# Ledger of designs, part 15: VHH binders against Bile salt hydrolase/transferase (cbh)

Target 1, 323 residues: Bile salt hydrolase/transferase (cbh), of Lactiplantibacillus plantarum (q06115)
Amino acid sequence: CTAITYQSYNNYFGRNFDYEISYNEMVTITPRKYPLVFRKVENLDHHYAIIGITADVESYPLYYDAMNEKGLCIAGLNFAGYADYKKYDADKVNITPFELIPWLLGQFSSVREVKKNIQKLNLVNINFSEQLPLSPLHWLVADKQESIVIESVKEGLKIYDNPVGVLTNNPNFDYQLFNLNNYRALSNSTPQNSFSEKVDLDSYSRGMGGLGLPGDLSSMSRFVRAAFTKLNSLSMQTESGSVSQFFHILGSVEQQKGLCEVTDGKYEYTIYSSCCDMDKGVYYYRTYDNSQINSVSLNHEHLDTTELISYPLRSEAQYYAVN
Short names: E, the ipSAE of ESMFold2; O, the ipSAE of OpenDDE; V2, 0.75 times the mean of E and O plus 0.25 times the DockQ between their complexes.

## First folded at step 4 (VHH)

Design a31 (framework vhh_7d4b_2; at its last look DockQ between E and O 0.72; V2 from the best seeds 0.00; counts 0 for: pae E 11.7 > 2)
Fold by ESMFold2, look of step 5:
Structure a31 (fold): chain B 323 residues (1-323), chain A 121 residues (1-121)
Amino acid sequence: as target 1 above (323 residues)
Amino acid sequence: QVQLVESGGGVVQPGRSLRLSCAASGFTFSDYAMGWYRQAPGKQRELVASISSSGSYTNYADSVKGRFTISRDNSKNTMYLQMNSLKPEDTAVYYCAAEGPSFDSSLYDYWGQGTQVTVSS
């Protein structure tokens, strides 16, 4: 999985969801008066409206990624082998991993507000059900100004400021930031010969400034490639141009069927890509088989209501016949 | 200009109640988390209670939990502190604060001028 922020015409947040199985994902709006029930903290009977992609289970909004009406965004990304959820701790705020997204997005409007209110957060090891155990996750949380990373590891809860606006999977975020230093010599331009003054080496292609940029699908490589691509991206200053560029950034680290084996005969691939406009409250997405950009807008719904609103993903290929 | 104006302070007997109000103007109130702080003479300013921008999440200092209730009305740009079972130890200047959503230094945090609460017989 890869999540990014991007500042262009507006402020954008989104992700590639990479997994081996689709579970009939839906775009779900949680309206302001949907009662959000939590296992170990006070329920929310009134809260910010939330939009994002959920699994289709039990009418609880199990968001993979989401945005609230204030432009606060969060995505959960796989963190297998590194995530370590804890037992209940009466001196802390005990939130299950599957509740983190609605708990944060229902109550807070900014990363600064989140940072102030999660100092005593405990990600408690309570499964959603006997048949649906917790996924090992870490999270990117972003607003229009900044982003942070939340990781619950063996040593406890870690909160990192994220100056690059990218998150993938393993390893811990601080190691991924350090690894970027290995790429400081790369650029979007043609490099001068710096090999040695004793031999005259010529360029033979545009794009040679990027020689050494990793192209494999490992999470460390995707972090580097997404960061380089995002931080050097340019887009036309329109909504359509910005959203188009956003999906090109995510496309640079998209996973294709057959290239990342998880078990015999099963392969991880990018099931969907998402792009939230934090300013307009619009959730854009594409799916693996349908490259058409689809959108769902918060402001097209009556948000002072009590029932979840869900739209199945458009996953079948579509193309426009020109004749 | 951003303004936070506290009201409702005064002198009151132990065991009685007061309700503080904080009227806000000059910014989008519903985007800001809010808090009440207090400072007694010779002591450091301390958080009394805070409330999320939505109004749905609250925190309290241990010394006031169960006695004080923070609330807000985003339609009126007003935050409240209901202070019940007041003790002499609650005597302080109470400050309203708004906690901004960004690191813009000009809009980072806003503070009121304070209102005196004195609990004495």
Scores: ipSAE 0.000, ipTM 0.426, lowest interface PAE 11.7, mean pLDDT 90
Fold by ESMFold2-Fast, scan of step 4:
Structure a31 (fold): chain B 323 residues (1-323), chain A 121 residues (1-121)
Amino acid sequence: as target 1 above (323 residues)
Amino acid sequence: QVQLVESGGGVVQPGRSLRLSCAASGFTFSDYAMGWYRQAPGKQRELVASISSSGSYTNYADSVKGRFTISRDNSKNTMYLQMNSLKPEDTAVYYCAAEGPSFDSSLYDYWGQGTQVTVSS
């Protein structure tokens, strides 16, 4: 998985969801009066409206990623082998990993507010059900100005300021940031021959400033590639141009079926790509087999209601025949 | 333009109650986290209670837990502090504060003028 922020015409947040199987994902809107029930903290009977992609689970909006009506965004990304969820602690705010998205988005409007209110957060090792064990996750939380990363590791809860607005998978975020230093010399410009005055090396192609960008599908490589692509991206100051560019940035780290075997005969691939327009409250997405961009607008629904609103993802190929 | 106006302070006997109000104007109140701070003579300003922009998440200083309740009404642009079982140690000037998101630098943080609460022994 790769998640990014991007500023252009509006402020955008989104991710590639890379996995080996689909769970019949839906775009789900949790309206303001839908009762959000939590295992160890007070329920929310009135809260901010939320829009995001959920798994097909009865009676609970099990979000992969989402945005609220204030433009605060969060995505959970796989952190296998590194996530360490804790035991209940009566002195802390105990939230299960699957509750974190609705708990944060239902109550807070900005990253600054989140940072101030999660100092006592404890991510507790309580399964959703016997059939649905906890996913090992870490999270990217973003608003229009800043982003943070939340990780629960053996040493405790870690909250990182994220100056690049990118998150992938393992290892710990601080290692990802440190590794980015190795790519300091990369550029979107044509490089000069700095190899040696004794050899006249040619700039034989456009794009040589990017030589050394890792092209593989590993988490650390996708972090570097997404960061470089995002930070050097240009887009028209239009809604359509910005959304298009956002999906092109995610495309640079898309996982193709066949290149990442997870178990014998199963391959990880980008099941969907998402783009949240923080300013408009619109959720855009594409799926692996359907390159058409689809949208669901938070503001096209009556938000002072008590029932979840869900739209299955359009995943079947669509082609426009010109003859 | 931006104003936070506190009211409800006064002199009260130990064990009594007071309700403070903070009326806000000049910004989108529902986007701001709000808090009550107090400053006693010769002491530093301290956080008493805070409430999220949504109104659903609250924090309290250990010294006031169980006695004070913070609330807000976003339709009225007003925040409240219900102060029960008041003690002489609660005597201070109480300040309303609004804490905005970092992307709204022109409205980032605001303070009221303060309202005196005196609990006479």
Scores: ipSAE 0.577, ipTM 0.831, lowest interface PAE 2.1, mean pLDDT 91
Fold by OpenDDE, look of step 5:
Structure a31 (fold): chain B 323 residues (1-323), chain A 121 residues (1-121)
Amino acid sequence: as target 1 above (323 residues)
Amino acid sequence: QVQLVESGGGVVQPGRSLRLSCAASGFTFSDYAMGWYRQAPGKQRELVASISSSGSYTNYADSVKGRFTISRDNSKNTMYLQMNSLKPEDTAVYYCAAEGPSFDSSLYDYWGQGTQVTVSS
């Protein structure tokens, strides 16, 4: 998985969801009066409206990524081998990992507010059910101004400022960020010959400044590639141009079927890609087979209700016949 | 342009209750976390209670926990502090504060002028 922020015409947040199995994901809106139930903390009977992708479960909005009506966004990404959830602690705020998204987005409007209120956060090891155990995750949280990464590891809760606005999977974010130093020589321009004064080497192709940019599907490589692509990205100052560019950035690190075997006959691939407009409250998405950009808007629904609003993903290819 | 106006202060006997209000204007109230501070004579300003932008998350100083309740109505741009079981130690000027979404700003972006609360027999 890869999550990014992007500032262009508006402020955007989104992610690739890479996995080997689809759980019939849906775009779900949690209205302001939907009762959010938590295992160890007080329920929220009134909260900000939330929009995002959820697993298809009957009684709880299990978000993969989401945005609230204030533009605060969050995405959970697999963090296998590193995530460590804790036992209950009476002196801390105990939130189980599947609760983190609705708990944060229901209450807070900015990353600043999140930072203030997660100092005593304890990600408690409580499964949703026997049939649905916890996934090892870490999270990218972002608003229009900044982003942070939340990791619960063996040593404790880690909160990182994210200066690049990118998150992938393992290893830990601090290591990923440091790894970017290895790629400081990359450029979106043609580099000069600095190999040696004793040999004249030619610039024989466009794009030679990107030589060394890793192209594999490992999380570390995708982090570098997404960061480089995002931070050098140019787009038209329009909604359409910005959203288009956003999906191109994510496209640079998408996973094609057949390239990443996770077990015998099972391959990880980009099931969907999302883009949240933090200013407009619109959730955009594409699927692996449907390249048409779909949109769901918070502003097109009545948000002062008690019932979840869900839309199945439009996953079938859409063709426009010109003639 | 930005204003925070406290009201509801006064003189009460120990054990009595007061309800403070803070009326906000000049900014998007619902984007701001809010809080109450107090300053007694000769003492430093201290946090009394804070409330998230949505109103769903609250924090209290240990000295007022169980006695004070902070709340807000975003439709009215108003924050409240219900003070029960007041003690002489609660005597202070109470200030309304607003904390915006900008990380590079001060802890609280806006302050009220304060309202006097006096608890005495």
Scores: ipSAE 0.225, ipTM 0.674, lowest interface PAE 1.8, mean pLDDT 94
ESMFold2 (binder alone), look of step 5: mean pLDDT 83; pTM 0.834

Design a32 (framework vhh_7d4b_2)
Fold by ESMFold2-Fast, scan of step 4:
Structure a32 (fold): chain B 323 residues (1-323), chain A 123 residues (1-123)
Amino acid sequence: as target 1 above (323 residues)
Amino acid sequence: QVQLVESGGGVVQPGRSLRLSCAASGFTFSDYSMGWYRQAPGKQRELVASISSSGSYTNYADSVKGRFTISRDNSKNTMYLQMNSLKPEDTAVYYCARDLTYYDSLTGYSDYWGQGTQVTVSS
């Protein structure tokens, strides 16, 4: 998985969801009066409306990623082998990993507000049911001004300021940031010959400033490539130009079927890509087989209601026939 | 050591019923979520139904909701899939699987799989 922020015409947040198999994902809107129930903290019967992609789980909006009506965004990404959830602690705010997205988005309007209210956060090893295990995740949380990473690891809860606005999978976020230093010399400009004065080397092609950018699908490589692509991206200052560029950035780290074998005959691929317009409250997405960008707008729904609103992802190929 | 063995597949006419069983051994069955998956020729493997370790929570693919029922008997280390009102499009090899995490149960990833049992629905 790869999640990014991007500022252009508006402020954008989104991700590639990379997995081997797709099952019943949908865009779900949780209206303001839908009761959000939590295991160890007070329920939210009135809260900000939320839009994002959920798994099809009966009676619970299990979000992969989402934004609320205030433009606060969060995505959970796989952190297998690194996530370490803790025991219940009566002196802390105990939130299960699957509750984090609705808990944060239901009540907070900005990353600044999140930071103030998660100082006692404890991500507890309490299963969805008595024995159903938890997903190992870490999270990118973003608004128009800043982003942070939330990780629960063996050493404790870690909250990182994220100056890059990118998150992938393993390892810990601080290792990802440190690894970027290895690519300090990369540029979107043509390099001069710094190899040696004794050999006359030529700039034989455009794009040579990017030589050494990792092209593989590993988590650390996708972090570097997404960061480089995002930070050097240019887009028209229009809604369509900015959304298009956002998906091109995600495209630079798209996982193509066949290149990442998980088990014999199964390959990880980008099931969907998402783009949240924080300013307009619009959720855009496309799927691996359907390159058509689809949109769902919070403001096209009556948000003072008690029922979830769900739209199955449009995954069948769509072609516009010109003749 | 871990083994999952499916049984109960066969050939049936549309509208009929079949019950699949999965016998598990080599692990503490009551500690794991379990799922039924299927794969038809030319299609990717898909989740049909999953069940939590206690049996308190179940999940179903939209195509089978209201027709299929997943259940388990932890005392017998066995999981079942009751398939009612079978349709030709239900024709597939059905696989029993052990799921480690909530994410795995919901997204269809499993760490151990059975050999599969063929279900054919034809007139």
Scores: ipSAE 0.000, ipTM 0.142, lowest interface PAE 18.7, mean pLDDT 88

Design a33 (framework vhh_7d4b_2)
Fold by ESMFold2-Fast, scan of step 4:
Structure a33 (fold): chain B 323 residues (1-323), chain A 121 residues (1-121)
Amino acid sequence: as target 1 above (323 residues)
Amino acid sequence: QVQLVESGGGVVQPGRSLRLSCAASGFTFDDYAMGWYRQAPGKQRELVASITSSGSYTNYADSVKGRFTISRDNSKNTMYLQMNSLKPEDTAVYYCAAEGPYFDSSYYDYWGQGTQVTVSS
């Protein structure tokens, strides 16, 4: 998985969801009066409206990623082998990993507000059900100006400022950020001959400033590539141009079927890519088999209601025949 | 343009109650987290209580937990601090503060002028 922030015509947040199996994902809207029930903290009977992609689970908005009506965004990404969820602690705010997205988005309007209110957060090891064990996750939380990373590891809860606005999978975020230093010399410009003044080396092609950028699908490589692509991206100052560019950035770290084997005959691939327009409250997505961008607008629904609103993802291939 | 106006301060005896109000104008109140700070003579300003923009989550300094209650009414652009079981050590100037989100590279912190709370016989 790879999640990014991007500023252009509006402020955008989104992710590639990379997995080997699809679970009939849906775009789900949780209205303001839908009762959000929590295992160890007070329920929220009135809260901010939320829009995001959920797993197909009865009677619960099990979000992979989402945005609220204030433009605060969060995505959970796989953190296999590194996530360490804790036991209940009476002196802390105990939230299960699957509750974190609705708990944060129902209550807070900005990353600054989140940072001030999660100092006593404890991510507790409580399964959703006997059939659904906890996913090992870490989270990217973002608003229009800044982002943070939340990780629960053996040493405790870690909250990182994220100046790059990118998150992938394992290892820990601090390792990812440190590794980015190895690519400090990469550029979107034609490189100078810095090898030696005694040898005249040629700039034989456009794009040579990117030589050394990792092209593989490993988590650390995708972090570097997404960071480089995002930070050097240009887009038209229009809605269509900005959303298109956002998906092109995610495309640079898309996982193609066949290149990342998980088990014999199963391959990780980008099941969907998402883009949240923080300013308009619009959730855009595309799927692996259907490259058409689809949108669901929070403001096209009546948000003072008590029932979830869900739209199955449009995943079947569509072609426009010109003749 | 932007104003935070505190009211409700005064002189009370130990064990009594006061309710502070902060009326906000000139900005989109429901986008801002709000807080009460206090400053006693010769001491640094400290956070007493805070409330998120939605009103769903509150924080309190350990010294006031169980005695003070912060609340807000977004329809009235007003924040409150209910202070019960007041102690002499609660004597301070109480400041209303608004802490905004980072939008369009803009970030604003607004402060009121303060209201005096004195707890003495």
Scores: ipSAE 0.104, ipTM 0.593, lowest interface PAE 7.1, mean pLDDT 90

Design a34 (framework vhh_7d4b_2)
Fold by ESMFold2-Fast, scan of step 4:
Structure a34 (fold): chain B 323 residues (1-323), chain A 121 residues (1-121)
Amino acid sequence: as target 1 above (323 residues)
Amino acid sequence: QVQLVESGGGVVQPGRSLRLSCAASGFTFSDYAMGWYRQAPGKQRELVASISSGGSYTNYADSVKGRFTISRDNSKNTMYLQMNSLKPEDTAVYYCAADLPTYESSLYDYWGQGTQVTVSS
């Protein structure tokens, strides 16, 4: 998985969801009066409206990623082998990992507000059900001004400022930032010969400033590529041009079927890519088999209601015949 | 211009109730977490209660848990503190504040002028 922020015509947040199994994902809107139930903290009977992609389990909005009506966004990404969830602690705010997205988005309007209210956060080891154990996750939280990373590791809860606006999978975020230093010489410009004045080396092609970008599908490599691509991206200052560019950035770290084998002969691939327009409250997505961009708008729904609104993802291939 | 205006303070007997209100203007009220602080003579200012921007997450000082209830009405740009079973120890100037402290430090963007609450026989 790779999640990014991007500022252009509007402020954008989104991700590639890389996994080996689809759970028939849906774009789900949780209206302001839908009761959000929590295991160890008070329920939310009134809260901000939320839009994001969910797995439909037991009529519970199990969010993979989402934004609220204030433009606060969050995505959970796989952190297998590194996530360390804790025991219940009566002196802390105990939230299960699967509750973190609705708990944050239902209550807070900005990353600054999140940072002030999660210093006593404890991500507790309580399963959704006997059949659904906890996913090992870490989270990218973003608004129009800044982003942070939340990780629960052996040493405790870690909250990192994220100056890059990118998150992938393993290892810990601080290691990802440190590794990015190895690429400080990369450029979107034609390089000069800095090898040695004693050898006349030529710039034989455009794009040579990017030589050394890792091309593989590992987490650390995708972090580097997404960071370089995002930070050097240019887009027309239009809604359509910005959304298009956002998906092109995610495309630079897309996982193709067949290149990442998982245990039992299954293959990890980018099941969907998403783009949230924080300013307009629009959720865009595309799927692996259907490259058409689809959208769901918060502003097209009545948000003072008590029932979930869900739209199954359009995943069947579609082609426009010109003749 | 940003303004926070407290009201509802006064002099009451022990065991009585008071309801404080904080009317906010000049900023987008629904985007800020809000809180009530108090300061008694010779004591440091302390957090009494806080409420998230969306109104669903609240915190209370141990000394007021079960007696005080914080709430907000974003449509009226107003925050409330319902104070029940008042004690002489609750005597203080109560301040409305926007933008909550962290558990390890406090950062305050805006403060009201304060309203006096006196609990005495």
Scores: ipSAE 0.000, ipTM 0.355, lowest interface PAE 12.7, mean pLDDT 88

Design a35 (framework vhh_8k46_1)
Fold by ESMFold2-Fast, scan of step 4:
Structure a35 (fold): chain B 323 residues (1-323), chain A 121 residues (1-121)
Amino acid sequence: as target 1 above (323 residues)
Amino acid sequence: AVQLQASGGGFVQPGGSLRLSCAASGFTFSDYAMGWFRQAPGKEREFVSAISSSGSYTYYADSVKGRFTISRDNSKNTVYLQMNSLRAEDTATYYCAAEGPSFDSSLYDYWGQGTQVTVSS
């Protein structure tokens, strides 16, 4: 999975959801009066409206990623072998991993507010159900000004400021940031011959400033490639141009079926890509088989209600026949 | 200028029916969820019904479920409220409203002119 922030015409947040199995994902809106029930903390009967992609689970908005009506965004990404969820602690705010998204988005309006209120956060090892064990996750949380990473590891809860606005999978975020230093010399410009004055080396192609950018699908390589692509991206200062460029950035780290075998005959691939417009409250997405961008807008719905609003993802291929 | 013109109110006997209309202008109607609210004398304004921009989702207050039906025609920039089995307690001035920006604390920022509904024997 790869999640990014991007500033252009508006402020954008989104991700590639990379997995080997689809669970009938939906775009779900949780309205302000939908009762959000929590295992160990007080329920929220009135809260910010939330929009995001959920798994098809009865009676609960099980979010993969989401945005609230204030433009605060969060995405959970796989952190297998590194996530360490804790036991209940009466002196802390005990939230299960599957509750983190609705708990944060239902009550906070900014990353600044999140940082102030998660100092006693404890991510507890309580399964959703016997059939659905906890996913090992870490999270990218973003607003229009900044982003942070939340990781529960053996050493405890880690909250990192994220100056890059990118998150992938393993390993720990601090290792991802350190590894990025290895690519300091990469450039979107034609390089000078800095090899040696004793050898006359020439530029033979456009794009040589990017030589050494990793092209594989590993987590650390996708982090570097997404960071380079995002930070050097140019877009028209229009809504359509910015959304289009956002999906091109995610496209640079898209996982194609067949290139990443996870178990015998199972291949990881980008099931969907998402883009949240934090300023307009619009959720855009596309799926692997349907390259058409689809949108769901918070302001198109009545939000002061008690029932979930869900739209199944449109995954059937769409072709415009010119003749 | 944004305009919402509510009409269709009047006097009706208990058990009767009325159809309210709200004609919208000055904004892109198909981009907004629309709602109906009512206010009886000496009471605060209360929610009655709402419809999503596409018409795919409708919402009703418990007091009107099964009796009222909200609908819209985006080609005519109009939202409707069909009121059946009217009761004396439905007597109020009815207002239509367009939902405001998602990030505003106000649910509705465009309010129409009211239309009076009186249910009495």
Scores: ipSAE 0.000, ipTM 0.387, lowest interface PAE 11.9, mean pLDDT 89

Design a36 (framework vhh_8k46_1)
Fold by ESMFold2-Fast, scan of step 4:
Structure a36 (fold): chain B 323 residues (1-323), chain A 124 residues (1-124)
Amino acid sequence: as target 1 above (323 residues)
Amino acid sequence: AVQLQASGGGFVQPGGSLRLSCAASGFTFSDYSMGWFRQAPGKEREFVSAISSSGSYTYYADSVKGRFTISRDNSKNTVYLQMNSLRAEDTATYYCAADLTYEDSLTGYEYDYWGQGTQVTVSS
């Protein structure tokens, strides 16, 4: 999985969801008066409206990623072998991993507010159900101004400021950020011959400033590639141009089916790609088999209601016949 | 709105049997461990029995072990307490409770949701 922030016409947040199995994902809107029930903390009977992609679970918004009506965004990304969820601690705010998205988005309007209110956070090892055990996750939380990473590891809860606005999978975020230093010399410009004055080396092609950028599908390589692509991206200052560019950035780290074997001939691939417009409250997505961008607008629904609104993802191929 | 509706209490003679039921609504029942607690007049509330979310593990207070059996039906959102060989000291209001925590805490009093209770009176 790869999640990014991007500032252009508006402020955008989104992710590639890379996995080997689809769980019939839906775009779900949780209205302001839908009762959000939590296992170990006070319920939220009135809260910010939330829009995001959920697993197909009856009567519960099990979010993979989402934003609220204030433009606060969060995505959970696989952190296999590194996530360490804790035991219940009576002196802390005990939130299950699957509750973190609705708990944060239901009550906070900005990353600044999140940072002030999560110092006692404890991510507890309580399963959603017997059939659905906890996913090992870490989270990218973002607004229009900043982003942070939340990781529960063996050593405890870690909250990182994220200056690049990118998160992938394992290892720990601080290692990802440190590894980015190895690519300090990469450029979107034609390089000078700095090898040696004794050898006349030439610029034989456009794009040579990017030589050394990793092209593989490993987590650390996708982090570097997404960061470089995002930070050097140019887009038209229009809604369509910005959304298009956002999906092109995610495309640079898309996992093609067949290149990342997990087990038993199963391959990890980008099941969906998402783009949240933080300013307009619009959720955009595309799926692996349907490259058409689809949108769901928070403002097209009545948000002072008590029931979930869900739209199954359009995953079957769509072609525009020109003749 | 979370509700736990306990029923099945009543009057029974010593050595008799009763089956209590607790119907749950307003939460995902199959995710919660369920417990039974009782409170006799003028006494503290005490643990009676608990069952894990799957139904695979059961726990009993020493005073009821071998006489009471806890079970659940996740398709009906109901937990049951079969009480056999009832004694006068089993007279109490019986409460069902729901908890979402590690199984090693199931015999504690820190349950998330509590029912109103059902009265059991064991008398000749």
Scores: ipSAE 0.000, ipTM 0.082, lowest interface PAE 25.0, mean pLDDT 88

